# VHH binders against Putative lipid kinase MamU (mamU), part 13

Target 1, 297 residues: Putative lipid kinase MamU (mamU), of Paramagnetospirillum magneticum (q2w8p4)
Amino acid sequence: MRIAAIINERAGTVACLSPPVVAARLSAIWTSLGHQAHVTLAEGKDMGRAIRKACRDPAVHAVIIGGGDGSLSRSLKHVVGSGKSLGVLPLGTMNYVARQFGVPFDLDRAAVALADAVPTPTDLGRVNDRFFLIRACLGAFPEFIRSRDEARRKGGSFLDGALAGLTGLARGHRLIEAELIGPDVQARIATSFFMVSNNMCRDSDPFQLERERMDGATLGVYIGQGAGPFSLMDLGLQVAMGRWASNEALIRGSLPWLEIRTRQRKPLVSIDGEVEKMEAPFRFDILPGVLPMLVPK
Short names: E, the ipSAE of ESMFold2; O, the ipSAE of OpenDDE; V2, 0.75 times the mean of E and O plus 0.25 times the DockQ between their complexes.

## First folded at step 5 (VHH)

Design s53 (framework vhh_8fcz_2)
Fold by ESMFold2-Fast, scan of step 5:
Structure s53 (fold): chain B 297 residues (1-297), chain A 122 residues (1-122)
Amino acid sequence: as target 1 above (297 residues)
Amino acid sequence: QVQLVESGGGLVQPGGSLRLSCAASGFTFSFYAMNWVRQPPGKGLEWVSGIWGSGGDTYYADSVEGRFTIIRDNDKKMVYLQMTSLKTEDTAVYYCAAGTYFSLDSYEFDYEGQGTQVTVSS
């Protein structure tokens, strides 16, 4: 197949190994396996331009994004509807998407696995005009991510980021007042967080970050209940460690769509691990089978 | 089916104490922040105190801080306001309200009780 790979040259793995060396290695692997590959190194706004160009090229069969979950999430607006298959190289910190699709974390093994992958129809979540592959969150979880990212931008370690996130939750905990509208529900609630997953998580546990399938045509909706600082700190720790928190009741639902109307006009929203302000109301939809993903065999 | 029923109001002398109670039914109590708001005769609503769903985080208006204590019992679906060192200025109808602290500027709550009268006078 003809592969266009766009690699974030600022990603930790790429920066450590030298971006031209990574590009040459990827090209050599794919060429040796009988594929035609063009590898582009980019950063910032240049990533978006390179991805758009690849998606518009009629000769390209597959687009592979090398970077963190944020780079992949931001590519979705270009890849959806392009007719291209999407693959991910796990070059970021968490690599939730690569983990979900079973992509090896070793660069060479990941490149080989993606070359041997078959395009698999995959559902996407959407919140307003933004697509997501894993989840979107409102409330305590976005505040945790924001505090962690701020600490890391100041040169802190991963542990420093996690501690900053937990202290941010303890200091700045706020309840979200919202109206929920769904196919069979209408409710007004006050909660510490909303978590909307692309399909239901295994054992309905959003903190394990695994799904049985990505073609179930449903959103998995998880809603926290009222909280104090200690409950939020424990929840934050469980999320940071990838473990389930059982110290509070959750409301769980499987819905094809949901509208969340928050009292705050522009709260923080986390989309596939990336935090941004987004204007309410929030319309969530599941988009069945719209993205062919390169899933390793 | 949602109800908030206040009790414990009455006549008390300045410097005295009262405990207000609010019994909730018909909604998932632990999910909602609980508030006390009051309306003095001939004046608008004034937020007094709030406590979040799990208990633990409490907040008070400057006029009552140090004198009033809000507590909740999620097992019994009750919220209480312990008032001490009462002043004539505390005379008002006191309402129990469910919602969030973010409603304080507009006094818009998801659910409200009918109120209980507190009169501080000799």
Scores: ipSAE 0.000, ipTM 0.105, lowest interface PAE 20.6, mean pLDDT 76

Design s54 (framework vhh_vobarilizumab_d1)
Fold by ESMFold2-Fast, scan of step 5:
Structure s54 (fold): chain B 297 residues (1-297), chain A 121 residues (1-121)
Amino acid sequence: as target 1 above (297 residues)
Amino acid sequence: EVQLVESGGGLVQPGGSLRLSCAASGFTFSFYAMAWYRQAPGKGRELVAGIWGGDSTYYADSVKGRFTISRDNAKNTLYLQMNSLRPEDTAVYYCAAGTYFSLDSYEFDYWGQGTLVTVSS
């Protein structure tokens, strides 16, 4: 197999271990296992350019991204449809995707495990033109993140970020008024919390961020609800989702697709932790098996 | 003023146990991801354990099975239970706090001053 590995030089693990030494180590490991490997060190805009080049190279079979979850998520627009397998080296702080796929955190063991891995069809979520590995959110979470990041960008402290986030949550824009259209129902909702997960979260807990499987061919949908005024609407949503929330403040369900038509034309949306304004309506789809991930045995 | 104050560090024999505490003030504890980092002399900071969203946890491979991170939101206190301590665990341990809502790497905005853990050989 011909491997193209693109490593974020600024990733914490790589920076402390000397990037050229890490690149040489990885190349030696993969070559010793019978693979042809080319390791590229990059940062910022050069990451995207290197990934595009690897995905367009007809000789490349696998693209391995070394970095945090954000670097991996941003690679999806280049990897999807390229015919390449995608692997992740856990070089970031939390490495949720590497944890999800059982990639060892030790660099040498991770490199060996990825070389021995069988490309495994993995589902992706999509909202309009954007792919996501973990989740997409509307409502309170994007507003909190945006307000916090804006305050910090202006030279604010942790406290300034926290206060700005809380102030953002208190503003009127956190409440989403929308029409939800699914396979079996059409309902009007008003909610401060709306999350669509790539497959169902473990134990139906949207805050766990972990999944039992990434090939279940479903979106996990999580909607916060108010008391009283929404009792009939709650029934409609439960019918669409096929199950009841264990917490009466949270509706949970499994759908292959949904469309959400917000009253606001360009609400804040977070996609795998990145916040932006996106134009409604929002079409969510699960794309079964479209990404061959290098999953260790 | 946001304050993270670590305590519980000290000198301990190999194979011993130690419990670190981090008392948090100046913010609502449950809105934040919290973590323990450590730094040995002459080395960079290393993430040891993290806790976020619904009390999901992460542990570095070097401490899995030996260390346990937990928090008490009512007391605004983060804990690190350290068992089967080894000389290589010797470091200054730092408490850190950041937001729940980023999945990228968890940007930790505030840090305590650290507490020294020394494991004698």
Scores: ipSAE 0.000, ipTM 0.119, lowest interface PAE 17.4, mean pLDDT 75

Design s55 (framework vhh_podentamig1; at its last look DockQ between E and O 0.04; V2 from the best seeds 0.00; counts 0 for: pae E 3.2 > 2, placed apart)
Fold by ESMFold2-Fast, scan of step 5:
Structure s55 (fold): chain B 297 residues (1-297), chain A 122 residues (1-122)
Amino acid sequence: as target 1 above (297 residues)
Amino acid sequence: EVQLVESGGGLVQPGRSLTLSCAASGFTFSFYAYGWYRQAPGKQRELVAAIWGGDTYYADSVKGRFTISRDNAKNSIYLQMNSLRPEDTALYYCAAGTYFDTLSGSYEFDYWGQGTQVTVSS
C-alpha cells in the first residue's frame, strides 16, 4: 500500500536515535515489505500541515503518525472522513493508543505490524471540537493516572503506582462544582474528577486503559467523589487493591452523550494523555465506527 | 421503569434500632440518587436521608441517629435507624430520581416505593 508517515522529530525515541536515521529505517522496512512509503519529519504546527496534506492525497491509503498520544489525537480532525486508515507508531511516553490496539513498542516490530495491519472501524469520543481515542478527564484524575503509570513503568508494583497516584491526587485536589446533563439525568454536584472513556473500560480497573471493544457505540462515564484528600486516598487504595468495582465513592455508567458544565470557565482537561485548558461547557458524544484504525493481526 | 420494594418496617420500643431495606429493579442507568422519605399522620412528607454514590444527606432531625447506605452489587439501599423516638413514627418511602443537587440537598424523585410503616411506641 502507499503509506504517508509523519514523525514528530522531537519525540524521545526519535531524538535519541537521530530523526533522519529513524526515517531511513522506517522507509527501508516498509520498502523491503513491498510498500511505497514517504516519511516526513516534522514538529509543532508543521505536523498538522503534513497530516492534512497526506489525508488529501488520493494516492495515499494509510497515514501513520509517529509521536505521542497528543500528536495522534490532534491528527483525528484531518483523518476523520478522509477515507484513509490511521496507524500509530509508539514514540511517546505513555503510548495509550498503541497499547490499546496492541501495537508493539519496539520500533522495527511496530513498523512491520502496521504494514500488515487490517483497517478496523473504530469508535471515537468527542469533547466539544476535539476527538479522543481513549479518554478525556477533568480534575485530579489526569494527575493520578500520570503519577501511577510513571511509577509502574519504573518497575513499581500496583501499590507503588497507587501511592504515587495518591500523591498526585493530594497535590491537584480541587473539588469540581459542575452540572451534569444527560439523556435521563440532570444534577449539580461537587466531585474530585470526571473520566469520560471511549467505550467502557474492563471491570478490572477504570484507571487502566484496557477495553474489551472499541466499537460498542457508548461513552463510559466515571465520576470520583470525595470532599478531601482522605476520601481520595481511600478511593486510590481500593483501586490499588483491585476493589474499585465495589467502591461506593466511584460512580460509573454508560451513556451515548453527556454535558458537563463546570463552575470554572477554563479548567484543565486531559485528552488522550495530553493536558490543556478548555472552555466549558463540555459536550461529550460517541461517534460509532468513524475511524478505520490499522490494528495488528 | 424503576421499581422500588421496601421491607423492614414494624413496631419497636423507644431507644431500639430498626433497619429498612429497599430493593431497586428494572433500570439500566446507574446515576440515580436514592432517598428515604417519611410521612406521619396529618403531616407533610419529609426527606429523611439521601445518597448519591458515596455522598449522603441527612435531615437535622435524624443526624447522628440514622445512616443511609447502598449495596451496588444488590441494587439495594438501606436506612439504619438507631435510638428511635416516638416522633419517628411514620410511613417510610424509598425513592429514586435523576434530578438532584447534592450541594443544596435538593432532590426530585420520580420513582417511589409503596411505603413501610414504622411505629415507635412504649
Scores: ipSAE 0.428, ipTM 0.745, lowest interface PAE 1.9, mean pLDDT 81
Fold by OpenDDE, look of step 6:
Order: C-alpha cells, then sequence, then structure tokens
Structure s55 (fold): chain B 297 residues (1-297), chain A 122 residues (1-122)
C-alpha cells in the first residue's frame, strides 16, 4: 500500500529522537516491508495542510499520523469521508487512541504493526461540527487541562502541570447548569463534570480510558453528581488519574445522542484533550463505523 | 420553572425547637447546593446554613444549635433549629445554588423561596 505519514515535529518522542532520523527510519521500515511510504515532518498549521493533502491524494491508501491524541483529533475532519484509513503513531504523552487500538509504543514496533494492520470500521463521536475519537468534556476538566497546558508551556514538568491544574480547581468552581435533552431524557442539572465518550468506557481500568468496543454505536455519558467543594477536588484528582469510572458520584449512561443546553453561551470544552471555547447548545451524536482505523493484528 | 417553597415557621418560646422545610421542584434536586438564609428586621440577609452533598456550613451564631439536612427522595432540605433565641427571629429563606468560592468559603445561590417567618418570643 501507499502510506502517507505526517509526523508532528514537536511531539515529545520525536523531539528526543530527532525528526529527520525518525522520518528516515519510518520510511526505511515501510519500504523494507514492501510499501511505498512518504513521510512528512510538520508542525502547527502545516500539519493540517499536510494531512489534508494526503487525504485528497487518490494514490494514497493510508494516512498515518505521528503525534498525540490532539493531533489525531484535529486530523479527523480531513480523514472522515476521504476513503483513507487512519493509522496512529503514539508519539504523544498520553496516547489513548494508540492504546485503545493496541499500537505499540515503541516506534519501530509501531511502524511494523501499522504496516500489517487491518482497516477496521470505527465509531466516531461528534459534538456540533467537531469530531472526537475519545471524549468531549464540559466543566472542571477543561479548566484543569487549560491550567495544566499553560504551566507546561511555561516550561513546567508534567507534575508541575498537574499541580497547576489542581490548584486551579481549588480556587473556586461554578457548576455548569444545563438542560439535558435526549431519548426519554429531559432534566435540568448542575455539574462540575460532564463527559461524553465515544462508546462506553471500561469500569475495570479507568486509568486508560479504554472502551469495551469502538463499534457499539453509542455515546457514553458521565455526569458528576452531588460533589461538594471538597468532593470536587477528590473527583478532579481521580479524573486526572483516570480513576473516575468507579466513582459512585458519577451517573453513567449510554445514549445515541444528547443535547446539552448550558446557561453559559460559550463554555470551555475539552475535545480529545484539547481545550477550546464552543458555543452552546451542544449536540452530541455517535457516527457508527465512519472511520476506518488501522488496527494492528 | 424552579420553585422553592418553605414551611414550618411560626411563633415559639425561647429554648424551644422548630424545624423548617423547603421543597424544591423544577430541576434535578441532587445536583445543587442548598442553603438557609435569614433576614431580621433592619438587618441584612445572612447565610445561616448550607449543604452541598455531604458538606455542611453553619454560621457561628447558630453552630451547635441548628442542623441542615437534605432528603433527595423528597426533594427537600430541612433546618432543625434547637435552643431558639429571640435573636433568631427572622424571615427564613431557602436557596439553591451552583457556586462555591473556596477562597472566601462563600456560596452563591441562584434560586430563592418566598420565605417563612420565625418568631421567638416569650
Amino acid sequence: as target 1 above (297 residues)
Amino acid sequence: EVQLVESGGGLVQPGRSLTLSCAASGFTFSFYAYGWYRQAPGKQRELVAAIWGGDTYYADSVKGRFTISRDNAKNSIYLQMNSLRPEDTALYYCAAGTYFDTLSGSYEFDYWGQGTQVTVSS
């Protein structure tokens, strides 16, 4: 097959190995396995351009994104409907998507695994006009991420970022008041934590945010309930640590769609780990099997 | 429409007890913070007690005498007032809110009842 690989030059793993070396190595591996591969190094806005170009190339069969979950998330709008299969090189920090699909974290092993991977129809979540592969969040979590990322941009370590995020939550919290509308659901709630996931998360391993399946054609909905100020801090910590799934304070459910009408016009939203302001109301949908993912055998 | 309706107020003698009730409707009860305020004649409205989940707050003037509680099944909050004093005479308001300031330890409430009169007099 013909592979177009777009590698984020600023990805943590790439920066450590030297981007040109990484590119050459990937190309060599795929070529040795009988594939035609073109590797592009890009950053920022250029990455999006490169991905779009690859997705529009009729000769390309697979697009492989090297980066974090955010880079992958941003690529979805180009890949969906393009006919191309999407592969992920886990070059970011968390790499939830790679973990979900069993992609090795070792670069060479990942490259080999992706070369022999099978395109597998995968569900995709959508909030308004934005796709998400993992989860979208409202409330305290986006604020946490924002604070974390800000600290890291200033040269802070991962721990510094986490601490900054937690400190931010401790400064005061306004619950998101919202009207929920869904199948047989109509409720007014106030919550610090609202998460919509692509399919249901496993309860047994909350740290990895693993799904039982990625083709269940459902949204996972998780809502924090009854958390006072002190409980909120605990919840935040648990969420940050990935232990949120077992928390009894969370209401859990599965829905094919959900509309959230927030009191705030433009709250912070986290989409696959990236934070942005998005205008309410929020329409969540599940799109069954719309994304062919390269899944290692 | 969100509604909070207080009940249980009345005239009592000093040293007696009284229980106020507040019934909430129009939203999912378990998600919100709740509080009791009071306003005495010529004085500012003051927070008496608040409850959010299992966390409770009491004003110093009522600590040890008043107890705030909630019943999610009844969508109601309660204020048990013991050892009542003449200075407890006020119009008592039920409130529901969505905000807590951790720096000041203060609650902000968005919904209010009409109030119930408590008069403590010999």
Scores: ipSAE 0.665, ipTM 0.846, lowest interface PAE 0.6, mean pLDDT 89
Fold by ESMFold2, look of step 6:
Structure s55 (fold): chain B 297 residues (1-297), chain A 122 residues (1-122)
Amino acid sequence: as target 1 above (297 residues)
Amino acid sequence: EVQLVESGGGLVQPGRSLTLSCAASGFTFSFYAYGWYRQAPGKQRELVAAIWGGDTYYADSVKGRFTISRDNAKNSIYLQMNSLRPEDTALYYCAAGTYFDTLSGSYEFDYWGQGTQVTVSS
């Protein structure tokens, strides 16, 4: 197949191995497997331009994006509707998206696996004009993710990351006042966080990052209600013990769409692990099967 | 369809305790607001307690004596009734709703159980 690979040269793994070495290795692997591959190194807005160009090229069959979850998340708008298959290389720190789709973390094995992969129709979440593959979060949860990821990047173990995230959850936060509107719901509430996921999360995942399926055509909606230190600490402890689904302070449900109208006009949000400000209201929906993902066999 | 089934009612002496249970089925349990209502003979129904996530509401007549709770794993809502009085004698209903304002404590309930009788008499 005709592969266009765009590699974020600032991604941690790429910086460690040297960007030209990564590009040469990927090109060599795919060429040896009989594919026509063009590997581009880029960063920032150059990433977006390169991905757009590849998606508009009628000769290209697959676009493979290399980097962390942030690089992928920002690029979804260029790939949706392009007719191209999308592959991901796990070249960042946590690589949640690559893990969801079973891409090996070793560079060589990942390249081989993607070359042998079949396009698999995959759902996408959407909030306003932004797509997400995994989830979008408001409130304390972006801080949990940031704290956990920082601890892991500083050489901490998975448990060190979980502890740092738990500490973030235990901190007091101003509650988010919001109106929640869905097909069968209209409510005014105050909560510590919102999480809206692409499909429902696995009940056994302590951080609610993995999905059992990516073709269920539904949003997962998760709302934390605790406001005091003990409520947040209890929730965090239950997350660490893998008991999140049974927590009485946690509201969870499956919805085809949802609107969240926060009191704050432009709160901090996390979209597929990338933190930014976004203007309320937040209109969520699910786009069934719109993304042909390259999923390893 | 949505179904709510109450249990745990009975005859108890004043000052004793009783726990009511409500099993919910036919929808995503944790996303709804739930309430317990009671209706004494010849009286109108009265909201006793309500819960959404960790947010609770209690009528003044039961505050400090009754506790509402839920167990997401068992799709169940509970009403722990302590220090029961003869005026607590009523048919107790479990209810669920999708329109509510937890900031003001205003709940509208669309689905109802069949009720379980609680009788407080010596």
Scores: ipSAE 0.317, ipTM 0.654, lowest interface PAE 3.2, mean pLDDT 81
ESMFold2 (binder alone), look of step 6: mean pLDDT 81; pTM 0.812

Design s56 (framework vhh_podentamig1)
Fold by ESMFold2-Fast, scan of step 5:
Structure s56 (fold): chain B 297 residues (1-297), chain A 122 residues (1-122)
Amino acid sequence: as target 1 above (297 residues)
Amino acid sequence: EVQLVESGGGLVQPGRSLTLSCAASGFTFSFYAYGWYRQAPGKQRELVAAIWGGDTYYADSVKGRFTISRDNAKNSIYLQMNSLRPEDTALYYCAAGTYFSPEYDSYEFDYWGQGTQVTVSS
């Protein structure tokens, strides 16, 4: 097949090596396997432009994105409806998407695995005008991620990031007051966080990194509580230590859509690990089978 | 089929150097992670050095003294051992695997050599 690969020049591995060396290595691997590949190196806004160009090229069969989860997430608006299959090279820190789809973390192995992959129809979540492959969160998680990332940008270690995240949760703890509207759902609640997953998390555990399937045509909705048997402090500690939180006090639901109307007009939202402000209300939908993903074997 | 053959072991005096070699065959060399393990009598087998992608790992007990390297053209992995101590006496194994994740400090080695004995004594 004809592969268009767009690689973030500033990704850690790429930046430490010569970017042309990484591009040549990827091209050589795919060519040796009988594919025609064009590798583009880009950064910042040029990533979006390159991805859009690849998605509009009628000769391209597959678009492979190398970068962090944020770059991948922002690519979805161009890939959806393009007729192209999407592959992920795990060049970021968290690589949630690569982990979900079983992509090896070694560059050479990832390139080989993606070339041998058959496009698999995959569901997408959507919140307002943003697509997500893994999850979107309101409340405690966006605040934790922001505090952790700020500490790491200042050269902190993993432990420094974890401590900063926990401190951010303690300082930025706010109960989310919201109205929920969905199929057979109308409720007003106050909660510490919402997590909306693309499909149900494995074992119905919102802190499980993997989903059992990505074609179940449902959102997994998880609503936490600040009161009750666990607290945000306990949640933050478990997340910071690489242990996921207690889920005894969680409300769980499987819905094709949900609207969340928060009292706060423009709260922080995390989408596939990237934090941004979004204006309420938040309409969540599941989009069944709209993305052909390159899933290794 | 993947095969690993170690060489370079032997008897050396403390403070000397020794280089172990591991010759690999039956696969595309560059797609694998490689490690050197050792097992001393009465002790658990431990990973002393590993190489995958652009990264290397060293156990605290050997860091600064041992250096792992690879030669893709020769399908070989090397362990350069400097300033050897009696505590380095062990059977040394070369290993190769198809899974590693330096971000999560996890790895799996599927293929093992037969081992080469290193004895450090006066």
Scores: ipSAE 0.000, ipTM 0.097, lowest interface PAE 23.1, mean pLDDT 75

Design s57 (framework vhh_podentamig1)
Fold by ESMFold2-Fast, scan of step 5:
Structure s57 (fold): chain B 297 residues (1-297), chain A 121 residues (1-121)
Amino acid sequence: as target 1 above (297 residues)
Amino acid sequence: EVQLVESGGGLVQPGRSLTLSCAASGFTFSFYAYGWYRQAPGKQRELVAAIWGGDTYYADSVKGRFTISRDNAKNSIYLQMNSLRPEDTALYYCAAGTYFSDLGSYEFDYWGQGTQVTVSS
């Protein structure tokens, strides 16, 4: 196969080694295994251009992203529908996606494993015009990131940013007031935490790193309730039957789609950790098997 | 300015123990998450252990052998390494940053210069 690998040269692992040496090593490994490989080093802002170029190349069969989960997530808009398979080299901090798909963390072993990998149909989540591999969140988490970034923008230190984020969660905390519409579900909610996962999280715990599977054709929906930042108000979930379950902290459900109509026109949304304002209403869908992921055997 | 200084590395026999220390300055120590990374020659840097509040993480390769701890009064992070193996030979780095519990992830912005650990007879 013809492989296009795009590597974030600002990734700590690559920066610590010589980026040209890493690129040459990867190219040599893939070429020795019978593949035609082109390795591109790019800075964060130029990653999108490089990925788009690779996805437009009719000769390319596989696109491999060297970076963290954020770089991989940002590649989805270019890779979906391109006819290419997607692989990940674990060059970020936690490398959740690489871990989920069993990619070795050692660079040489990862390169070999990806070359021998079989493209495996993998589900994607979608919210309106955006894809997600891991999750999309409304409520407290996006507000934390926004407050942190604003403090840093004003010339604050990392400490100033983090402290502002925590203050934003505690003081400027805003409830998400919304109407939910889904299969067998119609409810009004007021919550500080709303998460939609690509497939169900392990043990139905939204704070788990692992998914139960990535081909289950379902969204996992988690809504905060109880005291504190995950509290549901009196206007909370009014009727939830069938596929919803509740406890002191969370309401959870497994759905193929969900529409959320927020009272706020343009609330903060976190998509695979990246925060932005998005215009309501929000339509969530699971897209079964649309991403051929390079999964080591 | 955040500053991290590692110490405690050296040459040690297989099966022995070694404790690495990381002294932190220039910031409010208790507010940060901390991690230990290691890098062997020609390999990528890997997260070995991390700590934030009561939460800890360990790589599978060291789970049950290594223990991370913190001492807020001394502004220090420790990595207790037991039952050392030749494959534990690497340059060990201390890192400081943020833990995002909602994402189950660490973002490290500050790094020490590293301390060498060599496990050999």
Scores: ipSAE 0.000, ipTM 0.131, lowest interface PAE 17.5, mean pLDDT 76

